# VH-VL binders against q96il0, part 13

Target 1, 167 residues: q96il0
Amino acid sequence: APERGAERRDTAPSGVSRFCPPRKSCHDWIGPPDKYSNLRPVHFYIPENESPLEQKLRKLRQETQEWNQQFWANQNLTFSKEKEEFIHSRLKTKGLGLRTESGQKATLNAEEMADFYKEFLSKNFQKHMYYNRDWYKRNFAITFFMGKVALERIWNKLKQKQKKRSN

## First folded at step 12 (VH-VL)

Design K32
Fold by OpenDDE, fold request of step 13:
Structure K32 (fold): chain C 167 residues (1-167), chain A 120 residues (1-120), chain B 108 residues (1-108)
Amino acid sequence: as target 1 above (167 residues)
Amino acid sequence: QIQLVQSGAEVKKPGASVKVSCKASGYTFTEYYISWVRQAPGQGLEWMGWISAYESYTNYAQKLQGRVTMTTDTSTSTAYMELRSLRSDDTAVYYCARDQSYLPRGHDYWGQGTLVTVSS
Amino acid sequence: QAVLTQPPSVSVSPGQTASITCSGDKLGDRFAYWYQQKPGQSPVLVMYEDSERPSGIPERFSASNSGNTATLTISGTQAMDEADYYCQAWRSSTAYVVFGGGTKLTVL
């Protein structure tokens, strides 16, 4: 069996969103959709007196965002590549060129494309299962730390009120 | 128990290639990334790159681009690192390490290391 | 490449507290990891995600992050803690892993 050369799957370049929120903003900002993932990046606000717990939450959110960006960027690239290969392979099998007589890119019909989608989903089923599992795990962790941060903020507000009443 | 077992020490001439293996056991191989890290004698840790065990996505350190190739065999739960055009400064202990999936995280498990000596 | 800067060496007496710092640009935006390496051995993860301790690591090991500086703290330092310590983080823009230069901890 010919050793199928490990096709170098190029990773999607991590699109550093050039979107810089205004320096005086006290809110999270949403950037434009990334060209590879089609996900809108969030620029998280960093408070001047960020607590260690708030920092951990921010890092978890940021990491989860980057995880999602990278996953979908890679998935979209893989999908596009495999789709093109599928189309080319099917056209070749039909004895058709890659371009029509009018010079347009030759396309497959909806039924043929349905086969591609079915095969693609089947092939990537386990990957999607792992993604979904990890997505829930990450979001659960984020939600948990959001709760902790909320409690910390409440406690700090109560302490400040007590200190103001004692003075 | 989770283990990463690497191939034995290698002695190579300048210009040659070396391929180091890392056999993983005790966990689902396809759920994690494998990173490769080297350490020259008396020097610090140098990250070489990572590979996703499932998708076979790779990311190589810029310094090693064009000379390094990382691969995985899911059937044997084995990762491979090939370094080409070896130089004397490539003499190092090479480690494989397990990373978390999709993003490079901390390396929680390490191989025992493989000494690669490049000498004339 | 973002460089993580560590002191080349730290010396402590037995029972004293050792502190190893790791500083880098945007380290406050990423989790820091810490590794212990003894001579002739593979690195061992001693701290993850800034302040989390793996199972099997003694409670005397702790870590924190403040701004762009991560700190590994070893309370009640023992002779067995003599080793090289490396901090590690990764860059979001490239997904590169970056190690610090390492710190040799000597227990005098």
Scores: ipSAE 0.665, ipTM 0.857, lowest interface PAE 0.7, mean pLDDT 89
Fold by ESMFold2, fold request of step 13:
Structure K32 (fold): chain C 167 residues (1-167), chain A 120 residues (1-120), chain B 108 residues (1-108)
Amino acid sequence: as target 1 above (167 residues)
Amino acid sequence: QIQLVQSGAEVKKPGASVKVSCKASGYTFTEYYISWVRQAPGQGLEWMGWISAYESYTNYAQKLQGRVTMTTDTSTSTAYMELRSLRSDDTAVYYCARDQSYLPRGHDYWGQGTLVTVSS
Amino acid sequence: QAVLTQPPSVSVSPGQTASITCSGDKLGDRFAYWYQQKPGQSPVLVMYEDSERPSGIPERFSASNSGNTATLTISGTQAMDEADYYCQAWRSSTAYVVFGGGTKLTVL
């Protein structure tokens, strides 16, 4: 098992895509937001005496983080694309151009944009239901492995205590 | 019985398109991604891309960007791969394979393969 | 994109232990997978998540993955194990999938 170190209270800087954690870190790090998903990645520490079970847990957590980032990156792109298409369609119906007289992108008022948000959520509801299903399944699996790792660490401590009594 | 059944072999001219289907049965289609993997004669496996059965979003191999389109139809549990602007070096066996979306255990089931021959 | 390097061939006598390597930069940071392919057939998954064995795969198949190298080990190699073997990393659920170039296992 790794030594218990002092708990670090620092967090990674927000908004910097060029984050570079310390060369030798003994702790997981929370990095800056990913510019496509807006999620802050966890940079996982790899201890020297990592057990096979600890390795599997770490890889599963890392894979789940990447999966989550990919989903939200895709949703953010879809949101942006469908928003522009909605505005374009409504401006055409009004006989307006895509640009204002000043050259800025034309847009809709808040009530009209509320229609977009409602339509977007309704259209993507099933996709979010499947995402939530997978999110819960992944987190239940991760929690199960966390429990196994905790039990393994307790068992190793008991074996060390039993070994001391045998000497 | 879990099964992936692909459409039959095709012969195409350079510049044409091909669309290969992969019909899944015996499992919950929305719980798996579908990967497309090709194998040129005498060569190894080359990953082409994958598609989420429920999200319809895709990741394509960089080499194929702009030429490949992958889609799914959840009502028929079928995945499709279309490759456009075919070249002679696209001659290969094209496989579909599933991978679990929430606890990936690798490509545990593969289609039988579809031979696509690109010749004049 | 990551590159996975395998030896093009490995030869063993029946009953011996075969070892097939798969090398890639920091491959041990990702799950590795192994596939068996016999001539004219689709690939078959033989190892997943570095060292796990699917149902129906004999216990003589084992695997490991650490550092830059994943290794498929077949103990007590049998004639029916003669096939091409591919490693795979960078799971499709998170990013690009990469296959190794393949290793032909010959059992003499």
Scores: ipSAE 0.523, ipTM 0.775, lowest interface PAE 1.6, mean pLDDT 82
Fold by ESMFold2, fold request of step 13:
Structure K32 (fold): chain C 167 residues (1-167), chain A 120 residues (1-120), chain B 108 residues (1-108)
Amino acid sequence: as target 1 above (167 residues)
Amino acid sequence: QIQLVQSGAEVKKPGASVKVSCKASGYTFTEYYISWVRQAPGQGLEWMGWISAYESYTNYAQKLQGRVTMTTDTSTSTAYMELRSLRSDDTAVYYCARDQSYLPRGHDYWGQGTLVTVSS
Amino acid sequence: QAVLTQPPSVSVSPGQTASITCSGDKLGDRFAYWYQQKPGQSPVLVMYEDSERPSGIPERFSASNSGNTATLTISGTQAMDEADYYCQAWRSSTAYVVFGGGTKLTVL
């Protein structure tokens, strides 16, 4: 005799679903942080009967995620490299070694490291300003296309009702 | 009128470097990436890389990694592509082309091309 | 490196429909773009985002992208359509841009 103890129907959290019927779209879901960008990727669901507009929206969202991950991956790599170069340069100027007696990497005190953070932020300010502008423009465009998809789905339901009555 | 105007033809010896400029006008320079694309005689288009106006995103073709550098000067709305350690198979017409940095609408405007000839 | 394969040439009579294919692994998962290049000229964008037509491009140009294949279709082909045609994909901030090898369209 089979026992069913599941009381939860359609209770999946945002971005993840435990059920995906053949015709109805499941939720997108969010994966763990990427090693290089430290961003959580969205794993997009591909429905069986995707309209051309739905395909364009999905491709735009995928492209925007990849664009965002590339920017932050590059920034993280640049930050790490320039941080090490800054530390090495300052240690060399002070006549100190690159490693402590215990073999750990030598570093600078908090005040000296604050100099690095200030220099890095100032050098990259304009790059981040234009990134933020493009991020907002991409999100506005995606939101607009989400609205168009919603209207397309409503129109299709209204067209189906009109067809039934006109037959 | 949207224009991308490139520097003139170059003749170089093997081992030298070349730097091609691409001056943009008629649009907001910071809203577009500049792609560099080359075409060897009798061959197809070969993508070399992208750069944004403030160098927030630079990506080079793997074949050229290590010997190509792309930069911009936003005060003059100009993009540059430098190719080092030139070889005879680098003889090509080099194009710059724009694409929106926030919407992937394709390369809608291209420069006139710059012929770079590498000969001994 | 990703590869986009196009036939080297396509020949059609005036008024016929020309089809130029572009094949690549999972190409239908990305936006595809098409460019026309006439001798001595810079490329011209003729299709973008799989099937969109820029202003100034005649309605006889259409395109599709599904599975591993994108297709540029020119109906009612005219002599002025003689050119090399290139597909392009993988246009992304995280991937390399790739062009196909090109297809010479001849109208005879």
Scores: ipSAE 0.522, ipTM 0.773, lowest interface PAE 1.6, mean pLDDT 82
Fold by ESMFold2, fold request of step 13:
Structure K32 (fold): chain C 167 residues (1-167), chain A 120 residues (1-120), chain B 108 residues (1-108)
Amino acid sequence: as target 1 above (167 residues)
Amino acid sequence: QIQLVQSGAEVKKPGASVKVSCKASGYTFTEYYISWVRQAPGQGLEWMGWISAYESYTNYAQKLQGRVTMTTDTSTSTAYMELRSLRSDDTAVYYCARDQSYLPRGHDYWGQGTLVTVSS
Amino acid sequence: QAVLTQPPSVSVSPGQTASITCSGDKLGDRFAYWYQQKPGQSPVLVMYEDSERPSGIPERFSASNSGNTATLTISGTQAMDEADYYCQAWRSSTAYVVFGGGTKLTVL
C-alpha cells in the first residue's frame, strides 16, 4: 500500500494566521472567508495546457464568484448602515442621545428592532429575487460551458485515434 | 428593437453640474448593468462607472469619485449620470452602454452620446 | 490603476491582414473585448470573451488573448474597416472596466 502524503486540515478562519494557497496544488481549492462578503473564495487551478475553451470556462467561473462576493458584500454593508440609521432616527424622535450615560452606544428594544428587520426584508425582497434569477442563469451558463469542454475532450480523443490509424 | 436613447446636448459653465439620462427600451432593463463612458474631443474612451439596474449598486472610476452619482429608475427603464463641479476638461461626449448582469457579453448596445460642453 | 496599451495607428493595404495589439499585465487572465468606432458614431462591439464574434460581425474579424497581449485580427481588410479600435478588459476583478487608448486603422 502506498504511503499517505501530508493532508491539509481545513479550519474555520477565526483564530488562524495568514492564508496561503498551496503552491503545488493541481486542484481548485477553497480559501478563508472574505472579510466583506463572508464567502469562501475558490482559488482556481490553471493547467499548463489549458485550451481556449477551458480558459473561457475558468474565467466565467472566476467572474461569477466575484459577482457573488460583490452582491453579498454590498448586502452586508447595506444592512449595517441601514440598521445604524434606523436606530439613530428612532432615538432622535424619542429625544434620546446616541450614547448612554456610560458612553455605550444606545440601542432600541426588541420590539423596535423587529420593526427594522421587517422594513429591511421588505425593501430588499425584489433585489434578492433578481439575485436568485441571475444566480441560476449564471450556473446554467457555467454548466453549458462545462458540457462544451467535455465535448471538446471527446473530439480530441477521437482525433488522436484517427492519427493512430493513419500512422 | 433594443435602444438606448440619451438626453440632448448641454452647455455648462465651470462649477455647475450636469445630469444625463439614458432611456432603455426593447429589453428587460433589470437584466443589465449600465456603464457610463465619456470621450473628450479627439481622445479615447474613458470609463466613468457602472450601476446595476436592480441592485442600485455603483462602482465609480477613482478619478471621478466624489463628483459623480449614477442612479436608475426601473419604472421608466432610465439610467442617470450626474457629474458635479464641472471643469473645462470634462467637455466630452458621454455615452451609456449596457452589459448583461449574468453573462459577460460586453457592451453590446450603446446610446447615441450626449455632448457636454464646459466653457467659461 | 490598470493600463491597456495599444499602438496609436496601424496602416494596411486593402485585402491584407491587419493586426491590432492590446497589452496589459496578465491581460490573458481576464476576458478581453474589442470595439470599433467610426467617426461621429457610437462604438460597436466586434469581439467579446477573448475570441467570440457577435452576430452580424464578419468572419474576417478574429481575436485572441494570452499572456499579456490580446490581438484583434482583420483578414481581407476592406475600406469600410477603417475606424478606431479599442480593447477593453478588467470588468470583473474589482468591478471596473478599462479601455485601451485606441488604435486608428487606416486602409490605403
Scores: ipSAE 0.455, ipTM 0.732, lowest interface PAE 2.1, mean pLDDT 83

Design K32
Fold by OpenDDE, fold request of step 13:
Structure K32 (fold): chain C 167 residues (1-167), chain A 120 residues (1-120), chain B 108 residues (1-108)
Amino acid sequence: as target 1 above (167 residues)
Amino acid sequence: QIQLVQSGAEVKKPGASVKVSCKASGYTFTEYYISWVRQAPGQGLEWMGWISAYESYTNYAQKLQGRVTMTTDTSTSTAYMELRSLRSDDTAVYYCARDQSYLPRGHDYWGQGTLVTVSS
Amino acid sequence: QAVLTQPPSVSVSPGQTASITCSGDKLGDRFAYWYQQKPGQSPVLVMYEDSERPSGIPERFSASNSGNTATLTISGTQAMDEADYYCQAWRSSTAYVVFGGGTKLTVL
């Protein structure tokens, strides 16, 4: 029995977008869509006097972004691979080649592709459920820390106003 | 209770292969990644790689590429690490550890470790 | 390869405060994790996400980060805290996990 070579499921390279915002920017920047995930990366601004709480928020946002990028990059690769395998398998079963007489890539009809999509969604249902759960957890945490940072900034502004009135 | 239970100690000759198992319990195995970390005698912790228990995605340390293979069996909630072409410097305690899904984060649960001795 | 640098050893008297540093490139952009390892035992997570403490870890353990340096602080150090401590982070570009060289904490 030929040893089915362990198909190296290559992880999508973590596409660090080469987009560099201007050095003097005081704002978050949105880059172009990543080639693997199709998600637009955000370049987070780092204040000169970043508080520990602001840093934690930034790290949470950055990590969540990277998590999303990695998930969708891998998902898109898996989808593309399985789609191609499905098409090849179905064409082979039909006795059709991978190319038409005109030299174009042979495609399946919409009904056959609908079966693929249904099967793919069914197969990945649990994965999507885990993703959605974790997405909510991460975004709730981020929102919570955004609130904390907002309160800290208000407090710091009030403290500065009091110090200016006392002098 | 969450537990990672590893296979017993191994003694191997140079050039041989070793396969260490890590059985997980107390949680949904497919929700987490498993990392492998080794520690040579009197040395620090060295990360070897991680595997997704659900998708079977793997990421190996560059130093070990071509020699290491990580796999999972979801039916038994068991992770495996195979190291080939063993050398004397591969003598270490090998640990499996649970990691959060999709990103390598902190390892919250560890196996008891497996001593692998490579001797002539 | 970005290496996390720790002091090889730290000594402290019982009841005093121990501080262990971990420095690395871009550590200010990533969360740091800390592990305690006693002789013949598996590592135990003692701090996560720079400053968060797992359940079951004593309150005397704390951690912080400043710039590219993470610091583990043990207030009121006990004899039982004698162990090796490792910092850990991961690299976004490769998704590699990186450990520090470890610090031996001795309680004198």
Scores: ipSAE 0.653, ipTM 0.851, lowest interface PAE 0.7, mean pLDDT 89
Fold by OpenDDE, look of step 12:
Structure K32 (fold): chain C 167 residues (1-167), chain A 120 residues (1-120), chain B 108 residues (1-108)
Amino acid sequence: as target 1 above (167 residues)
Amino acid sequence: QIQLVQSGAEVKKPGASVKVSCKASGYTFTEYYISWVRQAPGQGLEWMGWISAYESYTNYAQKLQGRVTMTTDTSTSTAYMELRSLRSDDTAVYYCARDQSYLPRGHDYWGQGTLVTVSS
Amino acid sequence: QAVLTQPPSVSVSPGQTASITCSGDKLGDRFAYWYQQKPGQSPVLVMYEDSERPSGIPERFSASNSGNTATLTISGTQAMDEADYYCQAWRSSTAYVVFGGGTKLTVL
């Protein structure tokens, strides 16, 4: 019985973006696109006197980013795999090789690929609906905490002004 | 009241499969993730994976890849976890737990647990 | 693999303060959750988002984070607080849920 090679599902290596912002930076940095997700990671600045609310906002943004990165990395891998399988299966059905006479990778025409895209989108429709819903909810939460942080900063500035007037 | 009710205890032989159910009630099922967590006797908690209300959106622990399948039935608000190719080290109490999707609030509700015993 | 490390056991006298630590890589960038588990029972969420307390959890429970270490603090520890405590976080690279190894709290 041939040992069915355990198809090593290439788990997207945790591409820890090797991008490290300068140590003395006082702002957020955007890294290069991730190899798997094609999304640019944001490196969030951490203030020395970060408030608990600011920290919560930062963590929420960070976790949302990580969720988003993982979703797209996995989606892109799945897409690439299924696309390749589709191409191979269609070429085989046509009696065509995987390579052209010129040695190039054989491909399907735009019409045949349109069928793949339609099928892929249909198959993943619920997944995308869920993603979109969760994306909006996460961003609404982030926006809400951004508002809270803004109010906190205003309040702290007002307190400081009052203390300076009292001295 | 929010409740997660799991199926009863299972005894399986090595190589068999087990499917555990988790019926959710008291909340909008489609707005939350369901995580599965197992605990071997005298051991800690081990996360197995999570699923959304949408059956196609899952994330499984690497250790269990290929052996675990999580599904949901939105019509019955029930989550299912199937574990295949059972081994003796799969003997554990299996929990379903609710996890909020919008905010990271952790697992706020847990099932009562399902004991799965794998014995020769 | 991002592992959350907890002390295997903590002992405290009644009325004293118990502290349980949870350490992990990049835990400072993620929320920590804490669960209490009594023998033969399901885990119960006692702290979420580092320092938030669910309804029904006593005020003596608190949590904080510093760097890559989360800490669950139980002030005025009672006999009923004897349990296993687990920390949990979101794994950065894989979106996995990760639990700590658990800490057995004994009230002596």
Scores: ipSAE 0.566, ipTM 0.823, lowest interface PAE 0.9, mean pLDDT 89

